# Designs tried in a protein design chat: VH-VL binders against q0atu2. Part 194

Target 1, 119 residues: q0atu2
Amino acid sequence: MLDKKARIRTSREYRNVFEKGKRLSGRFLIIYYVENALDNNRFGFITNKKIGMAVIRNRIKRQLRAIVREYQGQVKNKHDIVLVARAGIGKSSFEGMEKDYIAIMKKAGLFARNANKID
Below, E stands for the ipSAE of ESMFold2; O stands for the ipSAE of OpenDDE; V2 stands for 0.75 times the mean of E and O plus 0.25 times the DockQ between their complexes.

## First folded at step 9 (VH-VL)

Design t6 (framework fv_daclizumab; at its last look DockQ between E and O 0.04; V2 from the best seeds 0.00; counts 0 for: pae O 6.9 > 2, placed apart)
Fold by ESMFold2, look of step 10:
Structure t6 (fold): chain C 119 residues (1-119), chain A 119 residues (1-119), chain B 106 residues (1-106)
Amino acid sequence: as target 1 above (119 residues)
Amino acid sequence: QVQLVQSGAEVKKPGSSVKVSCKASGYTFTSHYMHWVRQAPGQGLEWIGYINPSTGYTRYNQKFKDKATITADESTNTAYMELSSLRSEDTAVYYCARTDEWYGYMDVWGQGTLVTVSS
Amino acid sequence: DIQMTQSPSTLSASVGDRVTITCSASSSISYMHWYQQKPGKAPKLLIYDASYLESGVPARFSGSGSGTEFTLTISSLQPDDFATYYCQQYNDYPLTFGQGTKVEVK
């Protein structure tokens, strides 16, 4: 799972990404991202009640965390990144979310290397 | 029940100022940003700006940055918008509306405050 | 700034008609919403993220589109649907609304 240092923790930290970051949209996800003053990346996850009931929202967050963990070694350091679930995400497969994440992160220029790091 | 209740209608002379209030109830005031939107008689909707009610951070439509000042008081769950140097062209209904900042839809609106500027 | 242009500005229709309102963005957007407003009342969220109905909105309303072109459709107009409709983009600041489409009785 993501280490404590790799988590955006407070509402203020989340809102800093919203207020000062860039935004890119994919099919199921929106990302907000901004350079931070740390030596590492931090990730945050947003759903709301329109996405679904709490069980569904928690499942989606768990799946997104797993995707982020799988690819975090490819992400350029010193970024705070918030993944926002779009309304249609409940209809997507894990593979669909994964493909969307990869596409958005490439479009944002946030992947530092081309090598896959499943380790 | 989520509710936004605005202050009553105002009739003002050119050159004066007005401060419209928007009192929130039924939700955690800081959980959403507060937006202000105006509608001149017989016209469409124009976005004025927003405030992060927990920090006071604001963003303005450039058109209104020298006209409107948006503030919030967390202790009273109330947002405010002050309009300065009023002109007849400022005659409009002014709405507050809350927004989940990540998703950007205005899901709850105040009833509107008519500000009439006339000699 | 992203300009949102609605078409038509005014639409005369009868109960039972299929009504279509178009919203065009001056550049590609991914995220937009629709609102309904009746005289003397505040706007009301109708459709979010282009195609998803807000709670309590009748199924005769639908939304579609992507990129620069978005459509609101009322499949069978009811008396309660005579109102003004606005689209709103949430892609870039300043947030902008379309100029409105007034749906009025023929």
Scores: ipSAE 0.794, ipTM 0.905, lowest interface PAE 0.8, mean pLDDT 92
Fold by OpenDDE, look of step 10:
Structure t6 (fold): chain C 119 residues (1-119), chain A 119 residues (1-119), chain B 106 residues (1-106)
Amino acid sequence: as target 1 above (119 residues)
Amino acid sequence: QVQLVQSGAEVKKPGSSVKVSCKASGYTFTSHYMHWVRQAPGQGLEWIGYINPSTGYTRYNQKFKDKATITADESTNTAYMELSSLRSEDTAVYYCARTDEWYGYMDVWGQGTLVTVSS
Amino acid sequence: DIQMTQSPSTLSASVGDRVTITCSASSSISYMHWYQQKPGKAPKLLIYDASYLESGVPARFSGSGSGTEFTLTISSLQPDDFATYYCQQYNDYPLTFGQGTKVEVK
């Protein structure tokens, strides 16, 4: 599980990212990202009923958190990043989600060029 | 001003360990990766690894995976590198260096720490 | 690993000379940086991302190149420029440096 300090938790924090941040869309994910004034990155996760039932949404959130945690050290510092799950993610594999995450994070310039290579 | 100050020279016997420190000042410690680079006498530069002080994530050169351990203490703005099972071949000047941006050029260097391994 | 090969390894030149150092990568890279190192001192960043001059570095230094071939140029060599120069790639891990080019007095 992500550290509490690495989590976007308040509506105000989410709003700041949506309003002031940049947006990029992947196959299964949309990311909103903005620089923060902190000494750490924070991540937020958004799902809706179009993804599926609550059990599916919760599974997706767990999987996304796992992916974010895995690549956490390879994310550009001092950013608030919100992951919005797209409707199709409910049918995706974990690997598919991971690939999509890496792709959009690279495109956003938030990942190292070879971030998919974890030592 | 931005600067990195390293601990003093070390003289060690084979088989022992040494821990070099690198204290950062003049900037937000957690906003930059801290790299370690070594230079054997009369030789070129070798990258050892880096740490993301904000997350503790480390990446190592495979050559030094079992030799070096990189850590960071954000409370003191200090990065550390411990070298274990020292051999004469480990004799070198060790530098810490900050990457000023995500796609990393090393714009600030410590003054270097000479580690001499001799029986 | 991406190997960086500098040419020449040693360069003898006089003050006022135009000096060119080449760095060849074993594979195509996007990010090349150049450092200057004097004896007993830490490396100093000169050029980043192939062609950008680091703040405080004299304008006589310049960098160019792409793909596998990069160059560092000193338009008019000054006494303070006698040193060893290193190229470095940040395209893939492990990060690697060239073997260095020593610029010495002719």
Scores: ipSAE 0.018, ipTM 0.657, lowest interface PAE 6.9, mean pLDDT 91
Fold by ESMFold2-Fast, scan of step 9:
Structure t6 (fold): chain C 119 residues (1-119), chain A 119 residues (1-119), chain B 106 residues (1-106)
Amino acid sequence: as target 1 above (119 residues)
Amino acid sequence: QVQLVQSGAEVKKPGSSVKVSCKASGYTFTSHYMHWVRQAPGQGLEWIGYINPSTGYTRYNQKFKDKATITADESTNTAYMELSSLRSEDTAVYYCARTDEWYGYMDVWGQGTLVTVSS
Amino acid sequence: DIQMTQSPSTLSASVGDRVTITCSASSSISYMHWYQQKPGKAPKLLIYDASYLESGVPARFSGSGSGTEFTLTISSLQPDDFATYYCQQYNDYPLTFGQGTKVEVK
């Protein structure tokens, strides 16, 4: 699970990201993101009824949180990021969602540059 | 039943202003953003802007920034759009439409308000 | 601003025809919707996220495409389908619509 400090929790905080942030779309995900004044990143997750029934939406949210946790160390610090699940995400594999997340975060410039192993 | 009901047709002289209303019912007014879209006779759809009814935050198409003022009154579940300095080019049907901001599709529309500007 | 251009602007068709409408974006977009508008009425959401049918929309409607080219297809046109169709991008502000495609009786 993500620490409480790493979660966007209130409607007002979510809407701040929507209203002031940038938007970028992937195959299964849309991200909205804005630099924050904190010392850490915060993540939010949005699904709607067009994704499917509650059981499917809850599964998608759990899987997205797991992906975000796994790649947390690669994300540039001081950002609020909201992940919005597109309609097609319910038919995606975990690996498909993971690949899309990595691609969209790289395209947004939100992944830190990896150092070469021998440099 | 979710619906948006707009005020009636208006005939205005050049240089005057008009205020169109859009009354929402059947859902929590502050849970959705409200967009305004116009359609000149025989023409297509043109986006004017939106309001977050819970905060009063607005975003405008730059073309309409100094012409349109969008407001909301939570006590009456009503959104408003005021057009100033009317010209004949402003003759159009004006629609309000509800959206889930994260997904940006307009799933419920008002019936439209015809504003005619003539000398 | 992202410009959305539809083709054709008008087409004449008969009941039972396969109808295809194209929407071209001036730059690559990832997210768009389609609306149907009948004379004297407000638009209705038809297809969201390029390819998904809104609740209650018949299966004869389908959407596809990515990048700069999107299509709306009606596989077997019915009398209720004579209307104007609009695409809309939700990739960047300001939101923009195509100019519309009017599907009229042949």
Scores: ipSAE 0.699, ipTM 0.898, lowest interface PAE 1.4, mean pLDDT 91
ESMFold2 (binder alone), look of step 10: mean pLDDT 93; pTM 0.955

Design t60 (framework fv_daclizumab; at its last look DockQ between E and O 0.77; V2 from the best seeds 0.62)
Fold by ESMFold2, look of step 10:
Structure t60 (fold): chain C 119 residues (1-119), chain A 119 residues (1-119), chain B 106 residues (1-106)
Amino acid sequence: as target 1 above (119 residues)
Amino acid sequence: QVQLVQSGAEVKKPGSSVKVSCKASGYTFTSYYMHWVRQAPGQGLEWIGYINPSTGYTRYNQKFKDKATITADESTNTAYMELSSLRSEDTAVYYCARTDEWYGYMDVWGQGTLVTVSS
Amino acid sequence: DIQMTQSPSTLSASVGDRVTITCSASSSISFMHWYQQKPGKAPKLLIYDASYLESGVPARFSGSGSGTEFTLTISSLQPDDFATYYCQQYNDYPLTFGQGTKVEVK
């Protein structure tokens, strides 16, 4: 699980990423990202009621957190990054979400040193 | 019941200003961004800008950055748009619409405010 | 700016017809939404994220597409469906709408 300092916690922090950041879109996910003034990265996760019931939304968030945790050591530091689940995400597999995340993060240039080494 | 109620129609002289209001009810005002969209007579929809009602942060279509000023008042659940230096081509119906900032669909619209600029 | 081009601009149809409206983006977009507007009224959200129906929208409406090409279909036109339809991109600022497609009585 992501430790506390690697989490975006407040509405103001989330909206700063939306207002000041860049966005890139994948098949199941959208990311928003912006450089922060910290020594570390922070991650946030967005679903809404159009995605599904709370049980489904919670499962999707857990899966996305697991994916982020797997790759967090390769992410360039000093970024706030918000993952937004698209309406079609409920039809994706865990592997589908993972591939989508990797592709988006490569496009964003957020992986450290030679971003294309991450397959 | 979620709704947006706008101020009434206005007839203005060229060179004057107008301030249109949009009162929200049935939801937490600061949980959604408020957008403004115009529609000139017989024409399509054109995006003007948005406001984060909790902080007052705005973003404008470059076309309108010197024409429109968007504000919000949390205490009255009301967004405003002021149009300055009115010209005849500013004649249009002006709509407010709320959106979830992450997903960008405008799911609730005001009824529209006709602003007519004529000498 | 991303330009959204709808085709056709106007179509004449009868109740019961299958109606197809196309929206083409000048560059690839991720979020695309459809709105319906009747004369003298505000637009209303019809379809979000290309293919998902807003609550209360009849099942005869459907949407499809990705990237630069999107389609709105009404499988069997009803009297309530005579209106103007707009697509809207949510990818880049400024947000832009298609010019509209007016569906009118033949």
Scores: ipSAE 0.751, ipTM 0.896, lowest interface PAE 1.0, mean pLDDT 91
Fold by OpenDDE, look of step 10:
Structure t60 (fold): chain C 119 residues (1-119), chain A 119 residues (1-119), chain B 106 residues (1-106)
Amino acid sequence: as target 1 above (119 residues)
Amino acid sequence: QVQLVQSGAEVKKPGSSVKVSCKASGYTFTSYYMHWVRQAPGQGLEWIGYINPSTGYTRYNQKFKDKATITADESTNTAYMELSSLRSEDTAVYYCARTDEWYGYMDVWGQGTLVTVSS
Amino acid sequence: DIQMTQSPSTLSASVGDRVTITCSASSSISFMHWYQQKPGKAPKLLIYDASYLESGVPARFSGSGSGTEFTLTISSLQPDDFATYYCQQYNDYPLTFGQGTKVEVK
């Protein structure tokens, strides 16, 4: 799983991303992102009850964390990024989520120039 | 049940001020942003602004930046909107409505407060 | 500001009719919601994120669209559906609504 230092953990940190960051929407995900003053990236994850039962929401979070972890090294430095799960994500495959993540991150320009992303 | 209850109708003279309240119940007040929306007689809906009750952070429609002041009191689960320097054009029904900060749909509305400005 | 334009402004229909309301955005948006409002009442959320039905809303309501064009459809109009409908964008500030579409009895 993601290292502690790579996680957005406090409500204050989440709100900062929401209030000061930019937003992009994909099919299954919304990303909020803002530059931070750190030397590392931090990731947060948001789900709500419209996604489904707690078991489903937890599964979605686990899957999103796995996706983020896989591509973490290819993300531009010094960013706080929050992934918000959209309502339809509960019916999406893992591959669908991953594809959506990649598409959004590319659109946001958050991947490093030399990133070797698998399409 | 989740509901927003607003203060009663107001009749005001031009140049005066009015403060409308919106009391929340049935949910965690600080977990949702509170928006205010105006509807002049026979007209559509206009967004005024919102507040994050947990931090007091506000965002306003530029049109209402010098007209409306939005505040919140966590201890009473109540949001407020004060309108200053009232004019006849400020006559309208004013609604409070909650949104999840990440998703942005207004799923619960107050019943509305009619503010009439007349000489 | 993102302008939202609904078509038509007024729609006369009969019970059982298929009704379609269109909302056009002045720029591409990703966050579109639909509300229903009856006289003297607050707006009620019907559809969120363009196509998802709010809890408690009848299945005869549906939403679709992307980019700059969105639609709200009532498959078979019921007496309870005569009201004014609004689209709303949450893509950029200030938040904006369409001018409304009044669905009235033919």
Scores: ipSAE 0.392, ipTM 0.850, lowest interface PAE 1.6, mean pLDDT 93
Fold by ESMFold2-Fast, scan of step 9:
Structure t60 (fold): chain C 119 residues (1-119), chain A 119 residues (1-119), chain B 106 residues (1-106)
Amino acid sequence: as target 1 above (119 residues)
Amino acid sequence: QVQLVQSGAEVKKPGSSVKVSCKASGYTFTSYYMHWVRQAPGQGLEWIGYINPSTGYTRYNQKFKDKATITADESTNTAYMELSSLRSEDTAVYYCARTDEWYGYMDVWGQGTLVTVSS
Amino acid sequence: DIQMTQSPSTLSASVGDRVTITCSASSSISFMHWYQQKPGKAPKLLIYDASYLESGVPARFSGSGSGTEFTLTISSLQPDDFATYYCQQYNDYPLTFGQGTKVEVK
């Protein structure tokens, strides 16, 4: 579960990340990200009605929050990051979403400890 | 129910300005971005820019940066696009279109406003 | 800017035909959408995110593709389908459209 301090809360804050941030796309996820002036990272989650009924969207948000929480220690501090679920995410497994998240975060250079490994 | 209604056709002289309106109804105006797109006679679609009606934040196609000004009036649920220094090449149908900013598809369009620039 | 090139620019077809329209991006893109435009009318969203049908769009329409190559297919052309079709990228600014593919009666 993510603490309140680690969550983007208002539509204004979400749109700030969209308008000022960088964008990177994966198979099931798109991230928008920007450095913040805070002492911590904040995460937001966007699911579209096109993905499915509220039950499916809530499951996906819950699973994405669990993934983000497990890897939050590896994320470079002082970023606001919004995860946007693509329409196809409903067909993905939990492991598929996790793999996509890791790949996107590494490609964006947002995993602080990746730079110390070769291969 | 969800509709975008634009102002009527305009005939303008070269060097003048035109301001086209787009009145939204049937949805929460500030929950969607509003884009402007033009289409010259017999030609394809060309993106001009967008506005976030809740903040007034705008983004423009560089080609239109010194020509187009996009604004929104939340009290009347109306978006505007003003074109300055009109030339014959600006003769086109101008459309407003609503987007969900995260996915970026234009799901509702105005009926179009024909702007004719002639001597 | 990302250039979107459609092929063919014009095609002639008969009711019942299978029609395929291609859209090529000058660089790899993640998001693209398809629109249908009938004469004198505003464009209408047909397919979003390359392969998903907008609500109310008939099942004969389908989209596929990734990277730089995308296709729109009409499995059995109907009279209402004679129109111009546009692809659009939502990967980078400025947003760009293909030049359009006009589907005409044979």
Scores: ipSAE 0.693, ipTM 0.880, lowest interface PAE 1.1, mean pLDDT 90
ESMFold2 (binder alone), look of step 10: mean pLDDT 94; pTM 0.957

Design t61 (framework fv_daclizumab)
Fold by ESMFold2-Fast, scan of step 9:
Structure t61 (fold): chain C 119 residues (1-119), chain A 119 residues (1-119), chain B 106 residues (1-106)
Amino acid sequence: as target 1 above (119 residues)
Amino acid sequence: QVQLVQSGAEVKKPGSSVKVSCKASGYTFTSYYMHWVRQAPGQGLEWIGYINPSTGYTRYNQKFKDKATITADESTNTAYMELSSLRSEDTAVYYCARTDEWYGYMDVWGQGTLVTVSS
Amino acid sequence: DIQMTQSPSTLSASVGDRVTITCSASQSVSYMHWYQQKPGKAPKLLIYDASYLESGVPARFSGSGSGTEFTLTISSLQPDDFATYYCQQYNDYPLTFGQGTKVEVK
């Protein structure tokens, strides 16, 4: 799971990202993102009741956190990023969500090269 | 049953103010944004602004920033919109409507309040 | 502001007809929603996020599109469907609606 330090936790912090951030749409995800004044990245996760029952929404949140954790080393530092699940996400595969996440992060210019992962 | 019930029709003189109420029931008032939208006779829909009842944060259409004041009373589950310096051009039906924070679809609407501004 | 233009502004149709309404945004939008309004009534949500049918809305209504071009379709128009339809973007403030499309009896 993501450390508490890497999670957006309060309504005020979510509101800041929503109000001041940029928005980019993927197939299953929309991201809102803004540069922060911290020395680390923070992530938030939003699922609407239109996605499905609580068990589906909780599964989606867990899967999105796992994806974010896997790729956290590639994200440019000093950003607050909120992932908002689109209504169709409940029918996607884990791999589908992962590909969508990578695509939107690259498009947003938020993926940085990691020296340890380049040839 | 989720409902928004608005105050009754108002007839006002130019230069006066009007305060319209919107009482929410059947859901957690602070979990949804409350938007205000107007419709002049025979015209389309025009967005005025919203309030987040949990924080009191408001956002206005710049056109209405000097005219509209949106508030919420969490203890009575009621949102308000006050219009000042009324002109004949403000004659319209005013609607409140709830939205979630992130998807922004207005799924429940009040019945509307007709405000007529005439000398 | 994001300008929303609907086409046509008015159309005459008969029960059983297929009706299509287009909404064009002046720039790419993340969310597009569609509403139905009958005379003297508040608008009613039909379609959210371009293509998802709101609960309780008949299956003859459908939506599609992305970016700047969105379409609302009514297959086999019913008497209850004569109304004005509005698109709404939720991408940038202020929120904006199309001018409306009135579907009237032919």
Scores: ipSAE 0.021, ipTM 0.686, lowest interface PAE 7.0, mean pLDDT 87

Design t62 (framework fv_daclizumab)
Fold by ESMFold2-Fast, scan of step 9:
Structure t62 (fold): chain C 119 residues (1-119), chain A 119 residues (1-119), chain B 106 residues (1-106)
Amino acid sequence: as target 1 above (119 residues)
Amino acid sequence: QVQLVQSGAEVKKPGSSVKVSCKASGYTFTSYYMHWVRQAPGQGLEWIGYINPSTGYTRYNQKFKDKATITADESTNTAYMELSSLRSEDTAVYYCARTDEWYGYMDVWGQGTLVTVSS
Amino acid sequence: DIQMTQSPSTLSASVGDRVTITCSASSSISYMHWYQQKPGKAPKLLIYEASYLESGVPARFSGSGSGTEFTLTISSLQPDDFATYYCQQYNDYPLTFGQGTKVEVK
């Protein structure tokens, strides 16, 4: 589970990332990201009804949090990052979501070069 | 029922301004972004900009930055678009359309407002 | 800006025909939608994220594609399908639409 410190918690904070952040799309994920004034990274997670039933959406959120937690050490400090699950994510495997996350984070310039390793 | 209802047709002189309204009903107004799109006679769709009604944040197509002003009144669930310095080239049907914050598909549209600019 | 170009601009078809419309993006995109517009009416969402059918849209409509090339297919054209179709990208601002494809009675 991600610590409280590493989570985007309020509507205001989510909107700040969406409105002021950069956007990058992957196969199963869209990320919105912006530098923050804190000494740590914060993550948010968005799923909508078009992904599927609540059981599916909750599973996806749980799996995304696990992926983010595992690769947290590879992310450049001082960023707020929101992961938005695309409609097709429900058909993805955990490995597929993980690969997409790594690819999009590297493309955004947010990841260290050798981020393919589970830390 | 979710719907967007726009103000009626306008006939304006060159150099004047026009303000079109879009009244939302059947959903939580502040939970969706409101976009404005225009369509000149016989032409395609052109995006003008959007507003987040909960914050008042706006984003514009650069082409319309100095021409369009988008606002929202949360107390009446109404979005507005004002066009200034009207020219004959601004003759078009103007649509409002909603999106959620993250996914950007315009699932509900207003009926359109014809603005005619003539000598 | 990302330019969206549709092909053809106009096509003539008969009821029962299979109709295919292409949309080409000037750069690779992963987030695009299709809309249908009938004369005098506002556009209606048909397909979101290239391939997902919007609720209430008939199953004869389908979308596919990735990168720069996307297609909208109507498997068996019905009288209600004579309309103009638009693709739209939501990959980057400003949001842009294709020029439209008008499906006319043959």
Scores: ipSAE 0.310, ipTM 0.810, lowest interface PAE 3.9, mean pLDDT 89

Design t63 (framework fv_daclizumab)
Fold by ESMFold2-Fast, scan of step 9:
Structure t63 (fold): chain C 119 residues (1-119), chain A 119 residues (1-119), chain B 106 residues (1-106)
Amino acid sequence: as target 1 above (119 residues)
Amino acid sequence: QVQLVQSGAEVKKPGSSVKVSCKASGYTFTSYYMHWVRQAPGQGLEWIGYINPSTGYTRYNQKFKDKATITADESTNTAYMELSSLRSEDTAVYYCARTDEWYGYMDVWGQGTLVTVSS
Amino acid sequence: DIQMTQSPSTLSASVGDRVTITCSASSSISYMHWYQQKPGKAPKLLIYDTSYLESGVPARFSGSGSGTEFTLTISSLQPDDFATYYCQQYNDYPLTFGQGTKVEVK
């Protein structure tokens, strides 16, 4: 679960990110992001009705929060970031969403370069 | 029923300015961004910028930042685009078009306003 | 800026033909939107997010693609389809369109 402190919660805060932030599109996700004056990152999540029924939208939101939570330690600090799910996300796998998230965050310069050893 | 109705054609002298209006009806004006796009003969579609009518926030194509001023009046559900220091190369049809900010496609367009700049 | 190049710029076709229009982006993009424009009229949204048909658009229109190459296909051209078609990206600002592909009578 993401800490409440790490969540964008108000319409005003979402609006600030959309208007002043940079936009980057992935395969299934759009990221809007802007540097904040806090000492931590905050994340927002948007799933529109074009994605599908409420049960599908809620599943996607939960999966996106899980992905963000897993990688939160690798995100450059002091950013407000909003993830917007695209229409095609309903057909993607969890792994597909995760891969897309990593790719767009790296392209945005928000992820530390991968220094992980793999075996 | 959703529609955007623009002001009529204008003939202007070089050095003058023109203000084109775009009146929205059939939807909540503040729920969609309003874009402005121009089309000169042989050049296709060229994006000028947008306004978020809810906040008044604007974003411009850098090419037009000193040429175009986009505004919106919530009380009349009308968006405006003013072009200053008109030159013959500004002769074009100017369109307003709405977008759902999250998907970025323009689903409803105004009929267009022909602006002719000639001596 | 992301530059969008359509191919061909002009295409001559007959009713019943399968028509394919390609849009190439100067950098990888996630999705493509397509518009149809008839002389003297505003553009009309046909396809959004690469492959989804806008409401009221005939099923003969389809879109596909990924990365830098995207395609609009008309499976069996009808008289109403002679028009200019534009692709548009919403991956980055400024928003950019292709130069257009004119589908005209052969």
Scores: ipSAE 0.043, ipTM 0.711, lowest interface PAE 6.0, mean pLDDT 87

